# VHH binders against FAS-associated factor 2 (Faf2): the designs that were tried, part 29

Target 1, 346 residues: FAS-associated factor 2 (Faf2), of Rattus norvegicus (Rat) (q5bk32)
Amino acid sequence: MLPFRFTYYTILDIFRFALRFIRPDPRSRVTDPVGDIVSFMHSFEEKYGRAHPVFYQGTYSQALSDAKRELRFLLVYLHGDDHQDSDEFCRNALCAPEVISLINSRMLFWACSTNKPEGYRVSQALRENTYPFLAMIMLKDRRMTVVGRLEGLIQPDDLINQLTFIMDANQTYLVSERLEREERNQTQVLRQQQDEAYLASLRADQEKERKKREERERKRRKEEEVQQQKLAEERRRQNLQEEKERKLECLPPEPSPDDPDSVKIIFKLPNDSRVERRFHFSQSLTVIHDFLFSLKESPEKFQIEANFPRRVLPCVPSEEWPNPPTLQEAGLSHTEVLFVQDLTDE
Below, E stands for the ipSAE of ESMFold2; O stands for the ipSAE of ESMFold2 at other seeds; V2 stands for 0.75 times the mean of E and O plus 0.25 times the DockQ between their complexes.

## First folded at step 13 (VHH; framework vhh_sonelokimab_d1)

Design i6 (from f6 with V62I E64V; at its last look DockQ between E and O 0.29; V2 from the best seeds 0.37)
Fold by ESMFold2 at other seeds, look of step 13:
Order: structure tokens, then C-alpha cells, then sequence
Structure i6 (fold): chain B 346 residues (1-346), chain A 124 residues (1-124)
């Protein structure tokens, strides 16, 4: 019945699916994939001789990666150990000198027995229908692509023709990819050169700004030093002028010409001008210094000399004369000529 | 995101040993084929060895077989490369990689993930 048939097929499908988990094919376990490739090569040489295409010695994934990177065709051979045509194909086609020459010159050649785990894994992926089996793989439109399949026994001349046809039909994809890779490489080199030039320009600009900042700081410091010196000189001049005015205010009055103790002194200044003033014999010589200091025309530093005998009068306290003497004690007469000597440069 | 981070590189004298580590995140190390590559200055990247997914068998390039050992610690999600009897020619940047392929009809999708590399220098 219809319900029976539905139930039977559904249950049977479930049962068949469940048996897959209980009895897995031992070839589905991948344990030594490079060993599988090398063991196939050794078996091939034992059975068919050493005259054969060069086998790629690596995993299927490695062969795919190398073909992609090098922009080469990859020929994959799956060997059916139990198939009646496998020995004939290997002896007659793969070992034919012209086939060997074609494969070695134009492609990478990966081969494995489907009785080995690596070969079985590739068989599950490529899903061949019969043996011998060949697949041609190459980079097409940015993806690795199976571009040809050859199944069943084929004679060496026909094999060459079919492999050549597949390669010729697909060679332009590889040429285009090579050109695009070279174009990208040239663009990347140019960009790197532009980036280096930009960084060099930035460093030059940074050095220029650093030099400008240092120059500006140096100029500012020089200007500050000059201004400080100018202000200090102005303060010094003002202080000196104030001191001169203070001394002028503190001078004792000039004694009368009729005073018997009056001393008339004529000072000869360094600018050859003459100044007269009366002093009292009892006054200290410091009064003479203070009077001369109070004059606008006097040097900032000076000494006072008498001529007979020639001597420097001690008008300011010093190591030799801590307390300057009076005019009388210095031996001055009622009329004197004294010379003012400029000491500003000492 | 899949991420691979190598560590353990450095300077070693000839004849010495060094162990590199590769910490994986964003995938389980046992799910992919995982392995090591190296690139010396001015040379193409060279395959060293790998551990296949499922089963966990190791395989090596002829140039390093017997000297280098690859191992995996699934509990730490980490791949290791033990390098013994190091030579100056082993000086290179060493990369950890994970890869898988998928077939969909005639189209073959290839996925690979790479670490940033760790430098190994072998010199006196």
C-alpha cells in the first residue's frame, strides 16, 4: 500500500544513513597524506619503471596552492588499483615519452591511489565516474577551477591532443592574471616610493620648523638681554643723578669771603673748565669730593690732586685714610688750585 | 576572526635548539590542516611541515625531516615547532598557518590564515 511504501522507503533511507556512522570507510581517515603520495610514486616505479612524469611530492592542497601561486596548470591523476584499465593507461599513456615531455613542461602533476586516504579524500571531492581519471585544474577568474576531466582508457596521442586542447582553451586566463599581478606590483612599488618621498618631505618640514623655533627663541632671548641691560643702565643713571642732588642738598653753605678761615679753591676739571668755591679750613676733605660729585660736569670717578708738592688728596675714605683730614690738616692755603683727574676707565 | 600568533623566536648558536609556539583563536586547531612555513631574506616562502586535520598525522619537507618536530596541544589550542641541530641556513622568519579547501562543483575554494611571523636567527 501507499502508506506502506512511504514508510518502507523512509525507514530504509534512515537505516542506510545510520549504517554510515557505524561502519565508516577506513579510507576516510587521513593519517599520512604525504606518505600516500610517496608510496604511490614508489609503487608506480616498481610496476611501470622510472620513465614517468615528475610527480608533485606534497598534499593535494599544497599542489593546488603551488599551481595558484605559480599560475600553472595542475594535472590530477586518480589511480584505481582495482580497475582493469589502470595498468594499460600507466604503461602505455603516462609512460609514453611524448606524454612525459608534455606533462613535465606544461603542468604540475599530482597522482595518488584512491585506496590511500589522501587519494580517497580527493576522489570524494572530484567524484570521478570511472578510471583512469584525470582532472585539469587552474586559476580561472580568481578561483581554482576544474577546467577539464578525462575518464576512461585513452591512447597517448589522444591524451596529448585533449590535454593540449584544454590548456589552449584556458591559457588566456593565466596570461591575464600574470599581467594583472605585474600591474599591481608596479603600482605598489610606485606607492611605496611616493610614501617615502612624503615622509622625507615631512621630516624636512619638521626640521625647518624646529630651526625657526630655535631662531625665534634665540632672538627673543637676545632682545630680553638688551632690554634688561638698557633698563639697568637707565636705573643706574637715575640713581647717580639722585645721589648727586642729595649731595648738593647736604653741602655746607659757602663761607663768606670775609671769613678769616675761608679757603678759595679753583678746580681744574678734566674738560679744562674751571670751577671756584669757598670752603672752611675746619671742613673735611670729603666736602670737596661731595661738591665736585654734585657738579653735572664732573666724572663719575675722579681723584683730586694738589701741585706743590704733587699729591693726591684723600677726599674719600680709603684703606690708607679711613677718615679723611680737614683742609687745615691737609695743608691747604687760603687760595688753592686743585686738579680733578678722571678715573672712569679704571 | 581567525588569529594565529607566533612566539619563541630569537638568537641561537649553531647546533642549538629552539621551540616555537603558535596560539590559535577563532578556530579549533584540530579542525584545519595547520603547519609551519619560513621565509629567509630574498627567498620564497618555504614549507616546513604540518599536522593534517582529523587523525592528526604529521608530515615534513625533506629539508627538515629528522631535525624538526611539529606537535599540537588541543587543550591549549596551540601548535609547536621544535627545531633541533639548527644551522645558519635555518635563519628566517617563521610563520604559523592554517588552511582548508572546499569543492563546490568545478570550483575549488581555498582558505588559508597566517600569523605575522617570528624571527629566528642562527649565528655565532
Amino acid sequence: as target 1 above (346 residues)
Amino acid sequence: DVQLVESGGGLVQPGGSLRLSCAASGFTVSTYDVGWFRQAPGKEREFIGAISSEGGSTYYAISVKGRFTISRDNSKNTLYLQMNSLRPEDTAVYYCAAWTIEHSGDTIYMYDYWGQGTLVTVSS
Scores: ipSAE 0.393, ipTM 0.620, lowest interface PAE 1.9, mean pLDDT 83
Fold by ESMFold2, look of step 13:
Structure i6 (fold): chain B 346 residues (1-346), chain A 124 residues (1-124)
Amino acid sequence: as target 1 above (346 residues)
Amino acid sequence: DVQLVESGGGLVQPGGSLRLSCAASGFTVSTYDVGWFRQAPGKEREFIGAISSEGGSTYYAISVKGRFTISRDNSKNTLYLQMNSLRPEDTAVYYCAAWTIEHSGDTIYMYDYWGQGTLVTVSS
């Protein structure tokens, strides 16, 4: 902030300063406290030269705040424009090289004329008795405190001695405050480090729990999928069994052995068992499929083959045979052996 | 009882404008030095600008000079911050503050009062 603070001084501040020299009525309220300080600085340089202590360029309130924050002494100069000693003090004391060096190295320096509104407000607050007037202000026991007042004309050597005396008598209070701030700051850094370590540990624990929860949830989803597959397979088996029972109930009755149009068929099942049943030549081949499907021992998918000649009988509607033929149309003899082929693994 | 209440914060697009208000109670705005501060996440509170107690000089931080304007309306006892040409880096909680200095003998009492803040977010 230090070297670039002065370069940020705006054209508006310069313009406000210039407006004061145009105004004909001195009773006009000057509502520009920073301008009051800048005005004094320019007037000082015009009358006494540029070799002077660095002026604080801000309000009295800002100067107090900076002195408190930086734990520095604040020297306040109130200039009495009409007082006979003001020019001599500025020229002989404030412009002395040793005074400039002391003020610049050891303190903040705020100066204003008491004829300006900002200077007048400070005058009402400090209640000086004569000019030139200096006050030394610092943080003492957690309060900004006037710790010295110098009134009246003073020679440069005496000014240095008195300012140094005031500072030396009060320096211990600033050292104590620096120690307290350093301790407080170190405690805040330690707490922040402890809080960061705690939060990192908490986040690690939360991530560990999250991963465990994800693993358990993944296992649960897989178990649910397996269970759903088992239930679907069980339902399919039940539906198949119910369909087998339904087909059994709908089968036409077995013809008598004495019926001249009866066909005796011996079925060889894939498990090498045999079943036989009589059918009527006029019946569709679908009754053969329905009979075999109704058997509890039959495969879930099968086809029916005849030998001599070897062929697959069209017993269910298909792309090739939308309307399956009758036993007679398929050329079956009065006695047949048919083979049931399991298609489940195909 | 001195109280400051900010209002007017919200979401605005970059390049947009927003006006914040600070309603004061328990004191007359013109009798205190008043100003605005802001605090972005993870940063220290930053001074924006101020008006002295008699409606005088304004002082602005370099980051906002030319874009922000501080004003007051004594009839409403209210301080304003007009923010123009807003940028994403202006996103912060904005605080109104009032301060005064009281001398009692050699002791200087510096009082400052702060509002609770209003959030301004600048994003597209």
Scores: ipSAE 0.393, ipTM 0.622, lowest interface PAE 1.9, mean pLDDT 82
ESMFold2 (binder alone), look of step 13: mean pLDDT 80; pTM 0.789

## First folded at step 14 (VHH; framework vhh_sonelokimab_d1)

Design j1 (from i2 with V29L; at its last look DockQ between E and O 0.60; V2 from the best seeds 0.58)
Fold by ESMFold2 at other seeds, look of step 14:
Structure j1 (fold): chain B 346 residues (1-346), chain A 124 residues (1-124)
Amino acid sequence: as target 1 above (346 residues)
Amino acid sequence: DVQLVESGGGLVQPGGSLRLSCAASGFTLSTYEVGWFRQAPGKEREFIGAISSEGGSTYYAVSEKGRFTISRDNSKNTLYLQMNSLRPEDTAVYYCAAWTIEHSGDTIYMYDYWGQGTLVTVSS
């Protein structure tokens, strides 16, 4: 190794690092890390068959979290697609029945190609030197720790021996952590039960108070509505009386009994009472309606009928008859009996 | 003094949509990998999806694709979950989480933060 050659490789490394900021590696853009894991599994099965260790189907961070939570060893495999030893390792070591049995029974197994973005980011973190590459990770001294690295081609029997050695050397850390968690879990369960009982009691008290407030508010709103309806009905009654008084004041005077154009009309009201009044033949039928409306005893809504022949007199302007006829035009005689029909409930 | 606070949950009819928000305080959300989880009554917590610290990279659980979209607004330090075509089976408490992993030699430092959750109910 010459000084220029060493310096050249060092300068090239600096240039390569700088180029990453200007021309990023396509793998540095993580787009579907779960898909990267699943695609590796499918590719593995196509090339080597379905007899293999169970692959963890999730991201590296998910695998680390599960290993920590479950106090299990995590075996990480980084696949070098272009490395000459990768196929040999996968076919002869990972697919060996004894290796499959060991991995499935004692650890979580996460595997990915370093050509995929998720595998590449794990490669940058673990900084492997060659392929095939395996790392053993577990919770040690309350931190997730790489406790073993296996690099280069390895035969199935030697792989089993080395994985077993790493696990046996570190199993006491997992045993102690399990004991500590059981102690904390017993304490937490007791506190949780006491807290749940307190919260249930508090929630029951709050619900009872909320129902009391709602009932009181509902009653207040109901009482307010009843009072508002009472006031509205009183206003309607007053308006009706004012309208009746206004119509009474506007009625034309009753003609003299001696007037030759005088019409004497006897009205039969719905309550069996009778009212008489004289009108002039030249007056509009609206005067009849206005007179009856001004009476205290008349219905709020009514129609006026004549007999011989039976007919309804058009005493109020309508869409069909905007200008009601005179008494003369309606054919009333000098003495007439008219019937008032109550329409209030129509 | 790190907090994640979810909001935007509520009652929605089947076939409807809802947008959840997760506001972060005490740390810069864009430097973390962030994501959404949910827990239906009587079931284990389920991963929905996440977005990388680069903001444009998203990924979703193997079983979930197409109905949910995760996004991040770095100016508001907020993570979003857009949920469309909601079904009664989507009824759950929805949690946001932020995490980062830092390797230092053989030691792996794992940091994660969780919100308290927001309830989403899908019913007619």
Scores: ipSAE 0.570, ipTM 0.758, lowest interface PAE 1.1, mean pLDDT 84
Fold by ESMFold2, look of step 14:
Structure j1 (fold): chain B 346 residues (1-346), chain A 124 residues (1-124)
Amino acid sequence: as target 1 above (346 residues)
Amino acid sequence: DVQLVESGGGLVQPGGSLRLSCAASGFTLSTYEVGWFRQAPGKEREFIGAISSEGGSTYYAVSEKGRFTISRDNSKNTLYLQMNSLRPEDTAVYYCAAWTIEHSGDTIYMYDYWGQGTLVTVSS
């Protein structure tokens, strides 16, 4: 018992099965198409000489593409190696000086043996009936088109006449296409010019905006610098005032005038004012500095000088005097006049 | 959509090597003839080499001196160009392309697809 599917298979299914076993001609497999063209050229030169039309050195597809791009005629020659007329055609027609001149000046020339895979592929596409075979191809109505076929042995004068006839009958199509391409190119050039002008204008506008931003930022930065300086100066003044208040709070009491160890000191400040205060001989000279620093009118930086002899009193710790002496150790008498020298600018 | 995208271009020193890739989408590379072209500044586009559509061998331009190798990876639908012994004269934009030709009577239908190109610069 056989499956129903086998019982009623269509003719199409049988045909597809049979096609699987048909082996293609060995020439159908193109392995080195450029080599096929070069091989033909060398064979031609060896057999017929070097006086021949210039061969296009590339594949059929490349020749078609170049003919289309350059708006040129493409002449395709298929060589039948085993055909009795092939040698005669090559020697007497293709090698004729006037044929060479026509082909070289008016068209691209692609040639190959149909015994080679590339030539065979083109033969299957063009389907020639006999050799020698020529086809003329050009861009016609926006499509690459075979516009002429020449089959069989042709004398050089007749070849020239027939090629010229085919070209003259079809030249108008190439002229029309050139005009259309020129129109497209002119439109593209105009758009490119407009785009370049737009980009130049855009860059100019962006540069103006950039300069305006830089100007605004520069002004903002200057304003910020002034404000920061103002705030820093206010902070400095506040800190100084707080330090003066702290020192005032820490001063030791003023001794009684009747204390035998009491020292009355008259300070002459840089603003020509004078301040008096009593100190004890046992106190460190730092008390003098702290007292003067606590005064509202005192300079930010100052030193204290005695006259007779003239000397700067070490009233603050320094490298020389890490522990300032007492008033007694400094040699001060019971009444002194000391001078306060402003050091703020130094 | 049918699309070809090149990658792998860049700056390379003379004598170096570089591998370009061309990824295809929207069609199967193996059904088209596929290949590489290049265009140097101020010059015409130049054919480098190609692979035939039905698993044929690679073929190269007559001017090619054997420094370049074309290969295909059907599992990735990708075409490659291996360039060795690079020279400053190889500086160009490199394009991949896929094409097919169909004859119908006297009319020849030419279809081609091109990538956007990838720049290769050979300089010290």
Scores: ipSAE 0.577, ipTM 0.758, lowest interface PAE 1.0, mean pLDDT 84
ESMFold2 (binder alone), look of step 14: mean pLDDT 77; pTM 0.770

Design j2 (from i2 with V29I; at its last look DockQ between E and O 0.67; V2 from the best seeds 0.58)
Fold by ESMFold2, look of step 14:
Structure j2 (fold): chain B 346 residues (1-346), chain A 124 residues (1-124)
Amino acid sequence: as target 1 above (346 residues)
Amino acid sequence: DVQLVESGGGLVQPGGSLRLSCAASGFTISTYEVGWFRQAPGKEREFIGAISSEGGSTYYAVSEKGRFTISRDNSKNTLYLQMNSLRPEDTAVYYCAAWTIEHSGDTIYMYDYWGQGTLVTVSS
């Protein structure tokens, strides 16, 4: 509970602690944490050469996050610039080829000088007692945990043995966490596969219903088109009937049989029926057409032929006969037989 | 009680600029490391940059070669991301995050808080 040991403090410890209250440490303010890491790396290479473990290029918090996410060991090295053993450790242990191989293959490696602000704040957190200092950190039982600390000068073979011991003693926790994550992932993949199958089934049902709706709508439109055609044809028939009735009302009276200018015409209809009517020689041939058109039995479209000689009478206005002639001008006799030819199919 | 709310996302033409804001509540942003991440569809979340908890200093992922600028306004408790020279591959959901690390003996407690994200679309 108390931040200090109650007995056995050295004068140096008391002095160091008291200075913190009086004079702020300039390293307390981290201003460029990535720069501190890169600066240490360059200083390391200048002093000890380029054959070294691969440095994690990022902040301590990023290294912890990556180690947690990737389920890897994180080796943290705090460099004591002023300690007599730092140079020997770096040259002879850390840069040994077998140590480099171990670190590069088995762990993330984060390193910084405690003289730099980023290294200093990690030093405050890890509270090392002496240099060289190494800490091994990993995810253990759902929390990042310092699982090993190595303090003081150590030879490369001993370093390998100690790091390997720490990793082997704790590897079970990482295996357990990997298995747990794999189990969760398998459950999530199964859930996603089940969701995809459900959505595919729903999509298939919706497509089936859409096709049924489209087919019903298509049939409805076809039925409407047929009904509209039937109604249009019935309107046409009704209009024709009205026209026939109008023409019947407008016919001139049939001349008396006693009229010397009377022409008796016998019409042979296409249905082999015969119709007689008297006309006046002064009347236009259009009267013949109007009479025949007014008959209930007449074709909707017809022409009128005379026999002896065989000829078609111009009973309606045409481009050849814009104003049809009179019966007199057409050369009809006082008694005439005319033939009605059905043209409805033409 | 900690909330981070992003705003300023939207549709932008290639070569355009956007400024994203992240308003923090329930904590002061100067006591946490605060930064920006993004996640393109089907990809993992990637780090853009952050600002230190012990000052106003910023740092960026190496891949962000000077197109993005992070700033903080402590009086408004707000973090900003200025994005310039936007490209279609910048299309992603952009998140602000705050994180802190607490050491207790050998145990390291890591906390991270995330906003809901704001979509940035750069049209092709």
Scores: ipSAE 0.521, ipTM 0.715, lowest interface PAE 1.2, mean pLDDT 83
Fold by ESMFold2 at other seeds, look of step 14:
Structure j2 (fold): chain B 346 residues (1-346), chain A 124 residues (1-124)
Amino acid sequence: as target 1 above (346 residues)
Amino acid sequence: DVQLVESGGGLVQPGGSLRLSCAASGFTISTYEVGWFRQAPGKEREFIGAISSEGGSTYYAVSEKGRFTISRDNSKNTLYLQMNSLRPEDTAVYYCAAWTIEHSGDTIYMYDYWGQGTLVTVSS
């Protein structure tokens, strides 16, 4: 049996190899690599059941990248869809519980059919010759390296022994790389901590400087506000003085003492001083306010009261009194005493 | 020199859309496998999807739920990622990458080129 089986596969392999050079293989073009892997997983579960090693769900390049990053062995399985030995291998070896346990615990498992473009591309890259095909890949000397190949039908016990042998022979390279990465990680953590401490000190110095600048600026603005308030009060006093002078210039002349419509008014100011002036009965009460406002000694705001009866005279236009009455309309006699009340603080 | 530069990241509201661009220089993007990855704060870098070198077919991570679409414009040498129905969980730095694998004997040479990343923040 053995010599015939060997001869039969060898002849078939030569014929298959020759056909590759005569007819271009359309599988050389990779179009949907993730779909190729998912389709194999679904086909596997339909034919052999759900008890199988965990399939890596991604492209060959992704599996290589993950194996390199995680420092794990990558087992690559290439399936021949119409090859009797592939079918037997899947049923007997890949579905065996101890094989499943080994693969799931120790390695990443990537599987694809060589009838699909992704699987075919990988078969050419790994120099696959016959089915079933397995390759073990790992990071060795900082480069991903094929460290074992298994071609042809293999029983579960032999598979476990061969995979274990390959891993044991190469484990020291992964241990060395893991140690080197840990050393680099510790150095990077220390460097980052030193950099963070320096940056934190720099930020603290900058924040302290900003707080000092803000305090100085706040003090300057406060001083400027006080100065502006002093200047505004000076302007207010100057404007008031100018307004007093304007009102004095606009006052009507004092009536003659001989004028029968003349009203002599004695004003009692808040400082108990007295001011006398004659007015005409036909004049608006506003002239009284304007006269008192024009006096240097008068308050900024004041009201004018009569005592018999006690009342505030409407000498300034307001919403209540848009047009203040005349002296006659207000009922003033030919001689009056009026009181000026200071309203400046109200 | 090979360079990849991402752009189009920023702040977006939940449920919104964003289109990322990756401009390539020093190589033709159609001759490499090119794709998108993301890395959320405190998480490992995650594959989103890619465009194969020949044929130009797109493929996505098995976990991808169809909210993202990858395309390229060969005339502009630019790869795109259209992200729709964005969620706060999509907040991450998004990277574009180009890669190739070459076998020489038992040695596997893996070359990958990465952009600097563009931040996408999804929040109110």
Scores: ipSAE 0.573, ipTM 0.764, lowest interface PAE 1.1, mean pLDDT 84
ESMFold2 (binder alone), look of step 14: mean pLDDT 77; pTM 0.772

Design j3 (from i2 with E102T; at its last look DockQ between E and O 0.48; V2 from the best seeds 0.00; counts 0 for: unsure alone 63.7 < 65)
Fold by ESMFold2 at other seeds, look of step 14:
Structure j3 (fold): chain B 346 residues (1-346), chain A 124 residues (1-124)
Amino acid sequence: as target 1 above (346 residues)
Amino acid sequence: DVQLVESGGGLVQPGGSLRLSCAASGFTVSTYEVGWFRQAPGKEREFIGAISSEGGSTYYAVSEKGRFTISRDNSKNTLYLQMNSLRPEDTAVYYCAAWTITHSGDTIYMYDYWGQGTLVTVSS
């Protein structure tokens, strides 16, 4: 009866709704989407033969990604294994030579059974209502978009006409996107060239600064070297002057002319001047050197020579004369002429 | 900041093994499909395998012969690619990627994230 049948269906519907929350559809958990695609391909070939459109071998996500990247139409076929029209559609429409040619030449073709989790997931996403189900997807206005749905049995000539109509209506969007990608690519090439030019200029500037820094450092080192040489010469001159003053202070007094042991010595200096001084016969020859060294006009290094006989007087301690003799031991007369030889240049 | 960083690439002898790592930050790897791709010199980018977003099960490209194994460590938010019995033909830049798809009406929103890649060279 009508109330019984209505109540019975209503109770069953409520029960089925409740069971959905307790026992989720096993197709709702995708575990092997590639396996789902491959299993459909094998089942298709077993049932309908090997003459068919080329199947995309990958997941729905991969098919979408490739269609977007390559700016191609993607045709999605969802197969109802138990639907009475599925065999007719596959044998007489999908496997028709002219349909195969159209699909292979114009689009990517992704197909899966809705009995498998991958196919079921896509059927829910595309809001499938009945079989056979086809959807056309493409990049439109920078978003992947379903631009056509074909549901229900369709003859091969009508399928060709409907697919061609959908593609022709939407082809300009793909052309526009292709042009925009080329424009962006040209802009990126220009930016790359500008970046490379900037980096080259930066490296050239760095080399110029390095050379400038090296030149400044070379000049600074030369200036420091000159200054060090000047300071060294000043120190040497000061040391010499101090030594001359020290020797002057240590000289013994000149003997009286009336002293019988007095020796008058006339020194002929390298500048042709003459200097006289009296010494005592008991004094060491070092006193002669110290006197001459204390003179402002004396060379820094010198030796003292007598001419009768010709000899160099040992007036400073040396390896050969560690203890210079007295004037008496050196054989000097009461009056002597001695020559001062400049040794500072050699 | 969403980021995938590959590591573990390098030079390896034929017949050898190498494990690549992909560290993820800015999202939870277990809520996306995450997988490996490679691009050999002069060839197009090629899918290797992935982990399904819903079940956490691994799956591989039809062309994969079982030399590569994908795994993950959710505690480190890291995906791995174990490559065994390497051949010179496996020389490529290996990429880690994560992706998700959302349908709203007729519009399909696709989000993907890619690492910078890590070079694997198989040579003597």
Scores: ipSAE 0.688, ipTM 0.851, lowest interface PAE 0.8, mean pLDDT 84
Fold by ESMFold2, look of step 14:
Structure j3 (fold): chain B 346 residues (1-346), chain A 124 residues (1-124)
Amino acid sequence: as target 1 above (346 residues)
Amino acid sequence: DVQLVESGGGLVQPGGSLRLSCAASGFTVSTYEVGWFRQAPGKEREFIGAISSEGGSTYYAVSEKGRFTISRDNSKNTLYLQMNSLRPEDTAVYYCAAWTITHSGDTIYMYDYWGQGTLVTVSS
């Protein structure tokens, strides 16, 4: 969009195009920082041998992060490829067994050539004056801090003494931070335990309330069911009583004793009581059932039997006897004794 | 507001592939080093890889064996993690991070921004 092909490039278009490529932060030129570290390690081994301190295999920012997280000292070595003292330092100091032991046991060790982009970026940040260059970095008062600088050629015994001095002077800051981290961790664990206990108590309380509601509902439904059964039984009894009263009102009148077609029947009830009534020979046997049903003494379900001959009288319409016969058709005498049998099931 | 938001996590079968995205807001992702970390349950955070600032290339933890690829789209302000040949051991919460370091005298100021993470589960 900035460069246009029209008649000629304008100075404004060229300027706008150029501004897209200006990057004021020199760190944008670092393209393979881990590669820079690995290349130094390989060149070190090729030139000076494999007996050396353990190199941190990562970027400067990773080394700083690990030193902060682990509360360790970080030793940074910047190598000047073109400086004569760099070779002497690497061969005589970094390869010395006592130096190797000190560095490996007490610190992280990051090293890079300043001719590589990552090493150059760290050089610009640390601003060394000469080579070899060492910086000691650690967490001090919650900030990563350069706590020592060693510049120029140094012999292995002097290096050990200087590094030990720097670490001894600064150990109290690491101990303090370690204690503060332990305090924060224990506080967080306690709060988490309290939160879990509260949630567990809340769940238990909610479960108890749910069970109480369910128990109350069960009791209420049981009580309602019992009450409805009681009311239904009372209504049944009332209906039965009303039906008995209706049948009594609908009975045909008792015939006169002087009526030649009058039948006197003596009923033997299940309670051994006797009831006597006259009927007409022309009446249906249903009149006998209705009369007995209207008595307060009668069972709810009954049948009527004669004994001479023994037989059950069809006094109620059924599939076998849809139209009950008359007293005459049933063969009853002018005087008869009939027996009422209780059919009520308990 | 500075924010990193991961997306694209989920359940995947062993041997499968998954692509994670990290959308940045409140800063330009190309001016920071940006990268991916993961943390399996009960384990420490593990570095996967990163891209150096604008014009930079990708780099990976020395333990990586080439199953993961990190890329960046500066026009969308977004970082990507392509994961292939996934194993159950890759099950973790995956985090996007951006960081920078500034020196002021002997004091080193380290700034980092982290996403909330996205869960990746690799199981049958």
Scores: ipSAE 0.554, ipTM 0.745, lowest interface PAE 1.1, mean pLDDT 83
ESMFold2 (binder alone), look of step 14: mean pLDDT 76; pTM 0.757

